# Designs tried in a protein design chat: VHH binders against Protein HEAT-INDUCED TAS1 TARGET 1 (HTT1). Part 17

Target 1, 277 residues: Protein HEAT-INDUCED TAS1 TARGET 1 (HTT1), of Arabidopsis thaliana (Mouse-ear cress) (q8lfw5)
Amino acid sequence: MESLLECFAITDGKCHPDCLKANNEQEDYDACQSAALVAVSLISSARVIFKIDSKYTEYSPQYLVDNVGKEEVEGEMDQPSCQYTVGNLLSYLVENVWTKKEVRQREMDQQRREFTVKDCFEFAFKKGLPRNGHWAHVGCIFPVPPFACQIPRVPMKGEVIEAANVSEALKLGMQQPAAARLHLFSPEFDLVGEGIYDGPSGNETRYVGLRDVLMVEAEKIKGETVFTVQICYKKKTSFVKVSTRSMILPLNGDDESQVTEPACLLVDFCIPRFSIN
Below, E stands for the ipSAE of ESMFold2; O stands for the ipSAE of OpenDDE; V2 stands for 0.75 times the mean of E and O plus 0.25 times the DockQ between their complexes.

## First folded at step 8 (VHH; framework vhh_vobarilizumab_d1)

Design n01 (from m02 with S101P; at its last look DockQ between E and O 0.66; V2 from the best seeds 0.67)
Fold by OpenDDE, look of step 8:
Structure n01 (fold): chain B 277 residues (1-277), chain A 118 residues (1-118)
Amino acid sequence: as target 1 above (277 residues)
Amino acid sequence: EVQLVESGGGLVQPGGSLRLSCAASGFTFSDYRMAWYRQAPGKGRELVAGIYTGGSTSYADSVKGRFTISRDNAKNTLYLQMNSLRPEDTAVYYCAALRYPSGWEDYWGQGTLVTVSS
């Protein structure tokens, strides 16, 4: 099993050429991928902070993408399909590796339930995380092998701590890297450059959606708290200053009558807190 | 060698004030978030106040409005102004330098004792 797992280990993010191609063709990571990437980063950092790990470890975001939001099957580990056998391995190789399939079923199953960074944390605490080298890279289109359940996972114990406001977020962010979600508007976000992203500015604005980000820094500008966040947008990682004063009105569909409460551009602050005991 | 040296601790009466200083050396001070932690007898270490590289500050609820954290990058010094001190503020106060993302670095001082007693 160990030798086989080594064979499945991803060296330097290398996967099957089809996976690489698919990843390269993808213009942007989806919400789940983004959440997973942020989650594993924060988990790794937190483990170092709490002296669980001696160094930053790359955990598999793809594992989260593949498993978060799925219904737990009782006794999954005891299922024959989960067992590593020569037969299962050969079947997997024949069906997925040796057979040139243009459209793999995994692409169709990606209509998966959207999940958040919080969901990723909770899942990690329950199931653990494999190292990135032991699970396929983000964007892998190959089906998970039936014996994937035997891939080693690092157990994790902890809880998710959430911040209700900017003040609490500042406090959490001081202790360890924190996650947030950012409301993205185009072209304002694209044009922000080194300035402060302050949301929509006119009638030509388009709502892109929520993106998971890392809270990195905070400063006061003219009495306003401005967060510097790390964001992966269009597969580019950048640092952006974000206003906390700007409020947006969530447009609930066609019914102008539902006055939704104004929301900040940054929402859903949270951290993974590991239990030291 | 990285060094953080706290000073300014001592005995003070309830309602009194004290100013702690932390002199930093051996690293680029301005690149680090700085924080004060404290550990009371029989309790765990807790964050008291933090200041980001950009100057934003955060405080524990228990000290909010009473304590002020500040930094002088030119002097590589962190400060904690403590006003309206209470017996429950008695603890060893630690200066910490913190840095992320893409890794974690933390440096700690040896601490300075603050005792609030009548």
Scores: ipSAE 0.770, ipTM 0.903, lowest interface PAE 0.7, mean pLDDT 89
Fold by ESMFold2, look of step 8:
Structure n01 (fold): chain B 277 residues (1-277), chain A 118 residues (1-118)
Amino acid sequence: as target 1 above (277 residues)
Amino acid sequence: EVQLVESGGGLVQPGGSLRLSCAASGFTFSDYRMAWYRQAPGKGRELVAGIYTGGSTSYADSVKGRFTISRDNAKNTLYLQMNSLRPEDTAVYYCAALRYPSGWEDYWGQGTLVTVSS
């Protein structure tokens, strides 16, 4: 079946001009894609660290984007067009790639689904994940092939372990990277450079929102814990040091919000913990 | 040859103290996260305390406030100060240098026995 997967790879990375134009005009942040990317990175890391995978193995974030939250319809898999065969692959390529079939109802079918890194872990533990490259439908505007759900998936068993605070997050991140979400303020985040991101600092602060991050290191600076996180922001992946002190955050960008309860810039810490198989 | 050699274990009364040491050689000590694990009879090995390369520490809930992990990068030595010892702290204690994020394999000592009994 490698030859079938090789045929998929031939069309990989080729985007229709209409899709490329639409993507360039889209916001630079998609919460579902961000969560999927963080989740597969942590799964790959944990599996090699705990010797479940013999080498670093990349898993498909696109599979998570396409399938988290969807119900499988029993009986659909028995249809001849849903089988993972050379004939069905060729039919899909002819209908959707080589004839440049137009995308109808694309905007009506494109629904923003909200899911988190935790949701991705739970899905992976229930359904498994295909390796990256095995789940690559042939373009950003093409429909997912009906036979794609029969692409081989690596089964995974485990549970999500969460931390409520920095002290617990330090325990989670000792042996593996951890997921978290970062409260992001403009312009402070854009200006942090090599320093420590301390969050909002003035009247011109704008709350951008939460962003998924990978927490990869911790250090003690003057008795305070500082996490180093990996984040993709404005289409650039970087490492940023983040303060862990409790503070009152103006999440709505007004003075009244500063009377809310204290919070940290980093929240929603979790890791995937795999069962030994 | 990588070596981690624990010392300082022994028999102590409840409420007593011990200080464990782990002398490390054969690798760049300052690049590794270091940890103490323990294994009581009939139980799995558990992480007791860890220390990041930058000095941040973590502790199991059962030892927080009683145990202190520290490292001396100049002497390539990891320490565990154990105060207010309880019978449930009885275990073989292992020094570990953790593969994530710096190395190729975890390194383990052979362990030192700590017995807490009246």
Scores: ipSAE 0.577, ipTM 0.820, lowest interface PAE 1.5, mean pLDDT 78
ESMFold2 (binder alone), look of step 8: mean pLDDT 87; pTM 0.874

Design n02 (from m01 with V98F; at its last look DockQ between E and O 0.88; V2 from the best seeds 0.72)
Fold by ESMFold2, look of step 8:
Structure n02 (fold): chain B 277 residues (1-277), chain A 118 residues (1-118)
Amino acid sequence: as target 1 above (277 residues)
Amino acid sequence: EVQLVESGGGLVQPGGSLRLSCAASGFTFSDYRMAWYRQAPGKGRELVAGIYTGGSTSYADSVKGRFTISRDNAKNTLYLQMNSLRPEDTAVYYCAAFRYPSGWEDYWGQGTLVTVSS
């Protein structure tokens, strides 16, 4: 008796060459992929830190990319193609994984809904997550198989804990890494080097947007809290020190609206807090 | 061979003060963020105060303004100055050390009892 899980594991890491080439040439930021990667990192970390997992266990960010924000289609599970059968598994694998069918991959691409790290945590607590390797999806964007709901997931019970300010964020990040989002301005961020990122500094600053980061450390410099965050930006993962000063941020620089209330460069602090029996 | 040894607990009257100490050995103290947690009978363990490797501090709302966390990296010692103690502060207080993302390490002391009663 063959296992759907084993078939996906066999294809793990075997990305279609055309998908691999396209991904290597891609330079655009993908908010959903970023949020999913941060979320699974924090889930894996928290589960080992709080001894829910006995060792560091990787969970599938691809499962989050494929499923967060998706509506369940009524009646879809009743169709013959949605049943877990050897024939349906082979048809999916031939059409999408084993055969070089570029036209189908391009035709079946779905418009991803943007979602946040918080959305990923809420989804994980509601639906659970498969381990990495149990939901391989071959490393490319393929159509989600009709029988995807049958793939085993590790159930996860807990809640998302948020912080409204720096003082609360320091409490959230003490025993585990915390997620946050960073207001990114160009060229200021590109020019920080080894210093402290202080946000916009001139009339020609360009707002890039929010980026997911991991808060990993904090220090007090001249009476001000400075967070060290891990960020992946332009395909490079680095650590950056970020000011927590309240300031007026010129968001959405392509419109006439200006932010009139002080804000911080780091916002939306959260952690996953797991329930313990 | 890691050790975290708490001291300074005891019985005090409401309004009194205590200073807890945590002597650390067996690891590079300055690489770890440090914290005090407490656990009252029948309740879960809660963060009281924390101090990051760079000196930033955090406090539970219930102790802010009354407790002060500090560390002496030269002596490998963590401190908690507790002023204006209340009966609700009665608990076993634990010293903890954390390091991430490298190693995902946590170390805990055996705890020291603080009783605040008349």
Scores: ipSAE 0.624, ipTM 0.855, lowest interface PAE 1.5, mean pLDDT 79
Fold by OpenDDE, look of step 8:
Structure n02 (fold): chain B 277 residues (1-277), chain A 118 residues (1-118)
Amino acid sequence: as target 1 above (277 residues)
Amino acid sequence: EVQLVESGGGLVQPGGSLRLSCAASGFTFSDYRMAWYRQAPGKGRELVAGIYTGGSTSYADSVKGRFTISRDNAKNTLYLQMNSLRPEDTAVYYCAAFRYPSGWEDYWGQGTLVTVSS
């Protein structure tokens, strides 16, 4: 069983050729991948802080991408398909590796349920996380074998703590890394460089969407709290200073009637908290 | 060896003031966010005040407007100015340092006792 698990483990960063191809072709991580990446990083860090682990551990973000938001099937572990048998292995290989399927069903099911960092935390606390080496790399589109449920997971006990505002976020982010979601506008974000990202600035601005970020640092500039966040955007990791004073109005479609409350560029602050006792 | 040594604790009357200091050694002080925590008898440890490497500060609601956290990177020292002290502020106060490497690390002092009593 260990040898088989090793076969599914990331061997030197290599996985199925289709996964590699997909990864190379991907221009940017989707929201789910970003969330998963942030989540596993924060979980690992938090575990070190709370002296659960002695060292930072790389957990599998792809595991979260593959499982978060899916309906839990009762007794999934007891299903025959979840059993590690030669028959199941052979079937998996024949169906997914040895047969060149032009259109993998997973590509069709790409209606990936959107999930957040919070969802990732909650899922991790419930199901645990496998180590990154025991699962496919992030962005992998290779179908997960049914017996993947047998892959070892590190159990985790904790809760998600959320911050309602910037002040609370500063407190949460003091002892451990905190997550946030950032409203991205183009080209403003692309042009920010070493400056402060302060959102949309003109009529030519385009809303890109929400991206999960890691809160790294905070400073006061001219009386304003500015967060330095770590973001993975366009397959590049960067640090960006973000204004907390800038407010954006959600562009509600044609219905003028729903005055949505102004929102900060950074929203949905949260941390994973582990029980010390 | 990493060391955080708190000082300045003691007995003070309600309404009084006290200034705590934390001397840091064994690490690059400027690279760490610093914080004061406190633990009252029978209670858990709680954040009192924090200061990021960039100078941004955070305070517990219970101490906001009364306490001021500051740092002197040249002296590798963290400060907590405590004004208008109340009996409920009685606790052991701990200095803490936090940093991002490839992960997260923290260091803690041994603490200094602050007693607010008439």
Scores: ipSAE 0.770, ipTM 0.909, lowest interface PAE 0.7, mean pLDDT 86
ESMFold2 (binder alone), look of step 8: mean pLDDT 86; pTM 0.872
ESMFold2, look of step 10: ipSAE 0.595; ipTM 0.843
ESMFold2 (binder alone), look of step 10: mean pLDDT 86; pTM 0.874
OpenDDE, look of step 10: ipSAE 0.749; ipTM 0.898

Design n03 (from m01 with V98L S102Y; at its last look DockQ between E and O 0.82; V2 from the best seeds 0.60)
Fold by ESMFold2, look of step 8:
Structure n03 (fold): chain B 277 residues (1-277), chain A 118 residues (1-118)
Amino acid sequence: as target 1 above (277 residues)
Amino acid sequence: EVQLVESGGGLVQPGGSLRLSCAASGFTFSDYRMAWYRQAPGKGRELVAGIYTGGSTSYADSVKGRFTISRDNAKNTLYLQMNSLRPEDTAVYYCAALRYPYGWEDYWGQGTLVTVSS
């Protein structure tokens, strides 16, 4: 099986032209890819920090993108085309990576799924993850190879730990990096520079949505906790200081309960906590 | 050589106070998050309080309002002020230096015993 995995890895970076075109035409933000990248980063970090991995080990975000939210098909692994063999790998590559010339954009958009970092952690604890070198990007975002379920995975056991407030988030982020989501407003976020992102402040404020972030540091400024988060936005990775004060956020829509319920700009704090036997 | 040396432990009556200190050397103190852990007999080591490089603090629920963590970067020293001590606070207290996210270099002290008893 190791020789097949090595063959699989040599296709790394040799993307089908249709997949390159689709990736280039995607929006700046892909929620599934963002969640998978954050989740793998946190899993890799936690596993080395708590000495489950002896060194920093990269796990496959593409495997999460390809498999989170999909139901197992009973008996599918018995099919000849679903076995992890050199022949099936080559057939998949020929059909989907090297010779398949066009993919309708409409069909690709309909095949995208939405999941969160929490969903990725739960999936990893249930199914395990392959190492990045074993599950490289084999082509397009879709289709997933039929033998994907047979690729060796590192088993992972643990639970997702969440925080409801800043005090709990500080506890979660003390020993390991933590995930969160940031309420993002335009143009305020684009203009933050090296200051503190305070969210909406003007007449032309537009709600962009939630973005996955990594909480990497915290400090006290004028009596308030400010988190530094790592975020990828408009294809650029940067570090931003974010206010943690509660405020009423003008989210899109006319839900009066949201306009009267204080919220923080950072929500959905979580970490993966691995079991140690 | 990295050293973390705890001091200030001892025997104290319930309701009393102690101040723990941790003197650090052999690394750039201001670049590290610092924490106090404790380990009671027969139990695992648990995080009691932590302090980020920028001064934000976190506390276990069992010590909130009674313990205060602080750091003096000029003196390379971490402190834990322990007030209103209870018998369940009896443990060996460890100073730790933590560096996120690359090449975590967990440094630990030898521990200082705190006993809360009449």
Scores: ipSAE 0.523, ipTM 0.799, lowest interface PAE 1.9, mean pLDDT 78
Fold by OpenDDE, look of step 8:
Structure n03 (fold): chain B 277 residues (1-277), chain A 118 residues (1-118)
Amino acid sequence: as target 1 above (277 residues)
Amino acid sequence: EVQLVESGGGLVQPGGSLRLSCAASGFTFSDYRMAWYRQAPGKGRELVAGIYTGGSTSYADSVKGRFTISRDNAKNTLYLQMNSLRPEDTAVYYCAALRYPYGWEDYWGQGTLVTVSS
């Protein structure tokens, strides 16, 4: 088991060269990676806050990326492929490490099911989370071996609490770190600096998409509640003040005709709530 | 040494008012979110009101419109103005300093008893 864990452990921050290359070529984390990163952070924080853990624990976001949204196979743990054997290890190495690079590109194109922070929380409560040192680093493109199912996971008991509006979000955020999703528009987000991000401002605006963020602070500015959020965007972590007054019209697909209800820039507020003794 | 000392609790009639204070020391008060919690007999501890470092406030539904949380960073003091008190507000009220998500520390006072009774 120790040898197995070492196979997944990042040695000196190094992973497979292909993973590193992919990471370097990527302009930004995809939505799933972002969600996973936020989720493991919030889980760790919450566990400390509620005195479940004495210290912050680094859980593996890649574990979530690899497993959330996948169909659960009953009896997966009982499958021969899930057993840690020299044979299985060798097969994994031959198939994934020692084989020609060209075959690996096709497997990388498997469209990962999109998932949210909420999905990550629910999954964690069900399956637990391994420590980051026991799983590949976030952004790793290498398939996990079948026997990875034997990697120790920390069990977690809890539920997801959601906020329906800004007021509820403020309440949640007071109790523990909270997640949200932010509608990103360019270049407005890029230009916000120390100002308040208030969404699209002109005809040249481009919708980038939703990004998972961490709510870190709230203040009143000119009567408006403004959230400070932590965001990882374009491989940079930053703090941005976000307007809660600004409303946007979500565009559902190519059909301009479906006027959806206006939405705030920040949506989908939620926290992982653990069972309190 | 970190200290949070609550004061202002006591006996009050229904419909009355009370102002709680929490004097903080031993840490950078302005860097912390502050909150009031309460614990009624036989019940769990619940959040009553919170105030962010930026000054935004949040309230439990049960106290919204009646209670006001405020802070004076210069005095390292947290306040809870309680108006229109009800018997169901009877509890030990606790002051809390919260640093997350920037840290993991939480500090708590010893509490002050508020009794609302005719």
Scores: ipSAE 0.521, ipTM 0.790, lowest interface PAE 1.1, mean pLDDT 85
ESMFold2 (binder alone), look of step 8: mean pLDDT 86; pTM 0.867

Design n04 (from m02 with D31Y S101P; at its last look DockQ between E and O 0.80; V2 from the best seeds 0.00; counts 0 for: pae E 2.6 > 2)
Fold by OpenDDE, look of step 8:
Order: C-alpha cells, then structure tokens, then sequence
Structure n04 (fold): chain B 277 residues (1-277), chain A 118 residues (1-118)
C-alpha cells in the first residue's frame, strides 16, 4: 500500500514531465478542473463546519477530474487489473512511463465529460475522496493506472443543497462556503478590476463560458446585492464583485430563435451538507 | 481570548419586542460574518439571521419581516431587533462569528434565553 501511494504521491512537487509540460502550456483551467477545485475546497470546509474534521484537509481535485462522469463498471475493483501487484505496476510503468509515447490515447479521448460542482459533490458522497498527496496534481495528463482504485479514500456522507435564487444563495452562503457558476464575458471581466462585474456591455463582447466560483462575500450597493466571488481565471486567483441585477439572455445553440429566459450572471448556487447523524 | 457575550434576552409577551446584543472581543470583528442562531427545546440549532462583512443580510423565512440583524464595527457589537415575537420564537439565541474562505473559523457565545409567553 505504501508503495502504491508513493506511485501517485507528488514527491517534492514533481510529477510526470508530460504533466508538467501540459500544465505549463495550459492557459486556463478547463471547466472540469475549476469545478473540481471548488468542490474539494468546499467539501473540506464543510467537514470542518460540521465538526467531522478538526482541520482543513486537502483532497485531490484531479481524482474528481479523472473519475466524475465515467460509467461505473460493475466489479471494477475485482478486476485483476485493479489489483496492486508488482506485475501490474511494472506493466503500467513500461507502458506509460518508460515508453515515450508520442500521442497518449488520453489526449485523443479528451472528450472530457463535462461535469459541475454538484456532480463533484455527488460523486464524492458516493465514492469518497483521496487526499491530494495520494493522487496526481490537478491538470495532470498522466494515465491513471487500473490499480488506482486501491488508493485510500475518505468516505463522505452528505447531500447537495441548492439555491434557487439570490436570496437563498445568501442564506446558504452564511452557513458555509457556497459554490456558484459565473457567466464570463470578455473583455468586461478582464477590465472590471475593483469595480462591479455586470456582464456584457457592447457589441464587441465575447462569451467565454461558465466558470465555477466560490461565493465569499455579499454587500448591498445602491439597493443591489453584490457578491464577491473567488475565481480562478487564466491561472490566477482573484476576487471579483459581481452584479446580481444584471440579466443575460442565454443563447441556446445556432438558433437565434430560442430566446431563453433571462438569467443572472451567477447561477447554480450549491453547498455540500454533511450529516453528523 | 475570543469572546462573544450575548445580552438582552428575557421574558416577553406575544407581539412584544426585544433587542439582543452581542459584544465581541479577541478578534477583528469587521473581518467576520456575524450571525444569530437559536435553539428551541428539543430542536436543533438553526440560523435566524446573518450579516456579511459587506453588510448584506439574510433571514430565516420564519423571522423575515420581524427580525433585523445589524452590526456596529466600531463597537464590535452585533444586534438582533426582534419584533412581533411569537411563542415559537422561544429559544436560546446564540451569537456566532464566521470567517471564510481561507478556512472555516467559527466562534460562539454562551447564548441568551428568549421566552415568549403570555
């Protein structure tokens, strides 16, 4: 078991060279990575809040990235390939570490299944989470060995609580750290600075996408609720004030004709709630 | 030493008003979210009202429109104005200081009893 953990443990912050390269080349975290990062943070915090843990614990976001949305194969743990043996380890090393593969099949299969923070919570409740030190760093593209299923996971029992509106989000956020998703528009988000991000402002605006954020603070400005959120964007973590009054029209696909209902810039508020009983 | 000391509790008739205060010391008050919780006999502790560092407030549905939470950072004091009190509001009320995101910190007072009875 110790040997297995060492295989996945980042020794001195070092990972596979390809993972490091990929991380360095990546301009921004993808939606899944962002979701995973937010999720593990909120889970750890929530466990402290509910007195399950005495201290904040770093769980592996990469574990979520690697496993959330995958079809569960019945009996996967019983498969010979899932067993930690010297033979399996050697095979893994030969195939993935010692052999320079030009194109890793994982790069080809990167149809990354999109998942949300909510999905991460639900998955964690079902499967548990390994500690960050027991899994590869976030952004790692190194193939996961089949025997990775033997890596210890901390079991978690809880539920996802969602907020339907800003008022409910305020309530949730008061009790524990909450997640949201933010509609990002460029260059408005980049230019917001210490101001209030209020979405698109002109014809030159570009929709970047949804990013998972942490709801950190709330204030009333001119009668409007303004959330301060923590966001990781372009590999930088920042705090941004976000308008809750600004409404956007989501464009569903190529058909300009489907005017969806206006939505706030912040959507999909949720928290992980752990039960002590 | 971190301290939260509640005051202002007591016996009040239905429809009456009461103002709770919480005096905080031993930490930077302005950096914390503040909240009032209550625990009725035989029930779990529930959030009554919260106020963010930025001043935004949230209320439980059961107290919305009747209770008002406020804070005075200069005095390191949290307040709960309770109007139109009902028997179901009877509980021990607790002051809490809460801080995010670099970790969870929570401090609690010893509580003050509010009894609403005819």
Amino acid sequence: as target 1 above (277 residues)
Amino acid sequence: EVQLVESGGGLVQPGGSLRLSCAASGFTFSYYRMAWYRQAPGKGRELVAGIYTGGSTSYADSVKGRFTISRDNAKNTLYLQMNSLRPEDTAVYYCAALRYPSGWEDYWGQGTLVTVSS
Scores: ipSAE 0.668, ipTM 0.866, lowest interface PAE 0.8, mean pLDDT 86
Fold by ESMFold2, look of step 8:
Formats: C-alpha cells, structure tokens, sequence
Structure n04 (fold): chain B 277 residues (1-277), chain A 118 residues (1-118)
C-alpha cells in the first residue's frame, strides 16, 4: 500500500512539461477546460466553507477533462494492464508521458468533447475526484491510462442547485460562490475596464459566445442589481461588473439577422450543494 | 474577539410585527455580507434573508413581501423588520456574517427567540 503511494508521489503533483507547454500555448477557447476549472474551484470552496474539508483542498480539473462524458466499459478493470501497479504505472509513464510521440494531435482530440460546469458537478457527485497532485501528469496530453479508475478519489455526495433568475441567483450566492455563463460581445467586453458591462452597443458588435464565470458579489447601483463576476478571458483573469437587465441580444454570428426574445447577459446559474452526514 | 449580538425577539400575536437587530463588533462590518437564519424546533437552520456588501438582498419565499433586511454600516448593525407574522415564523433567529474567500469564515450570533402565538 505504501509502495503504491510512493510511486504516485514520483509525479510530485506537477504536469508533464509538454502538458504545461501545451496549456500555456493554447489559442482556442476550450469550453471543457474552462468548465472543469470553474467546477473544481467551486467544489474546493464549498467543501471548506461547509467544513467538509478542514482546509482548502485542490482537486484535479484534468481528471474532469479526461473523464466527463465517457462511457465505462464493462470488464475493463479486470485486465492485468488495467491494475494500478508499479509496473503498469512505469510502463504508462515511459510510453505516454516521458517518451515523446505525436502528442499535440492527441491532446486536441481529447479536448473536443463538450460539457458544462453542471456536468462536472454531476460527475463529481457520482464518481468523486482525485486531489490535484494525484492526477498530475497522467492524462494531461496523453491517453487516459487504463488504470485510472483505481487512482484514489475523494468521494463526494450532493446535488446541483440551479437558479432561473437574478432573485434566485442572489440566494444561491449568499453562502458560497456560484457558477454562471456570460454572453460576451466584442469589442464591448474588451473595453469595459472598471465600468459595468452592459452588452452589445451599436453596429460594430460581434458575438463571441458564452464564457464560464464565478459570481462572487452583488451590488445595487441606481436601483439595479449588478453582479461582480470572475472571468478568465484571453488567458487573463479579471473581475467584471455585469448588468442584470433583460435586453435583446444578437446572439447569432452568421450573416442572417435574427432577433431573439429578451435575455439576461448572465445565464445558467448553479452551485454544488454537498450532503452532510 | 468577534461578536454578533441579536436582540428584539419576543412573544407576538399572529399578524403582529417585530424588528430584530444584530450588533456587530471585532471585524470590519462593511466587508461582510450579512444574513438572518432561523431554526424552528426539530428543524434545520434555514436562510431567511441576506444582504450583500453592496446592498443587494435575497429572501426566502416564505417571508418575501413580509420581511425586510437592512444594514447600517456606520453603526455596524444588521436589521430584520418582520411584519404580518405567522405561527410558522416561530424560531430562534440567528445573525450571520459571511465572508469568502478572505478567511473562509462565517461568524454567528447566539440567536434571539421569536414566538408567534395567540
């Protein structure tokens, strides 16, 4: 038992150099990686806030990227190569992590699945999550190892709680940060600075898409609720104040004009609610 | 030492009103979102009303329109105005100060009893 823990410690909680390099050089928005990062942050936060973890504990977002949405294959656990042994770990590391192969194409293939923050919470409640150091280099750029299901995971019990409107979102965010998605428009978002992001303005607007955000505070300004969200956009993390007014949003990016019904810039509010024994 | 001291509880007839106060000390009041929770006998603690640092408020559905939360940052005091009280509002009411991630600390008072009975 001790020898297996020592073998895992060989990775020392760090990603393979190629994983760090690929992550730092990523040009495209990766919805799955973004959702996984937000989900882990909220799980870690909620677990310390509600005293389930005695201290802030980081869980692996890469494990979510590698495993959310994948169907389990019956009998896979029984094969000798699927057992979590020193030999299998070393073989995997030599063949997939430390030996250079055509790794960049395989990483792109693994990143093409899409899932949401809600999907990550549901997965975590069903399967648990390993701590960040326990899933370090494994599964980063290379194929998910066959013994992945035997890596220690912290079991988690709970449910996803969603809000349909601002009033409900204010209740969700009172005791813990909440996840949401933000409709982004260029150049308006790039120009917001310290002001309030209020969405599209004028003829020069381009819809960028939805981005995962953390709702961290709320203010009342001129009678209106304004959320402060934490967002990572163009590889920069910032805090932005966002209008909660309902408005007409030009959401499609094609040449054909389509008017949608009024909507809010922030949608899909949710939190993980853990069960207490 | 952090202190949250509730006051204003008592016995009141159905349809009556009470105003709860929570005096805060030992921390920077304006940095914390504040809330009132209640716990009825044999039940878990539930959020009644909350107020963010910037003044946005939230209410449980069962009290919306009847209760009003407010704060006075100059006096380090949180209030709950309770109108049109019903027997199901009977509970111990707790003041809470909620701050995260800066310290991950919730502070709680000892509670004040509100009884709504004929």
Amino acid sequence: as target 1 above (277 residues)
Amino acid sequence: EVQLVESGGGLVQPGGSLRLSCAASGFTFSYYRMAWYRQAPGKGRELVAGIYTGGSTSYADSVKGRFTISRDNAKNTLYLQMNSLRPEDTAVYYCAALRYPSGWEDYWGQGTLVTVSS
Scores: ipSAE 0.456, ipTM 0.777, lowest interface PAE 2.6, mean pLDDT 78
ESMFold2 (binder alone), look of step 8: mean pLDDT 87; pTM 0.873

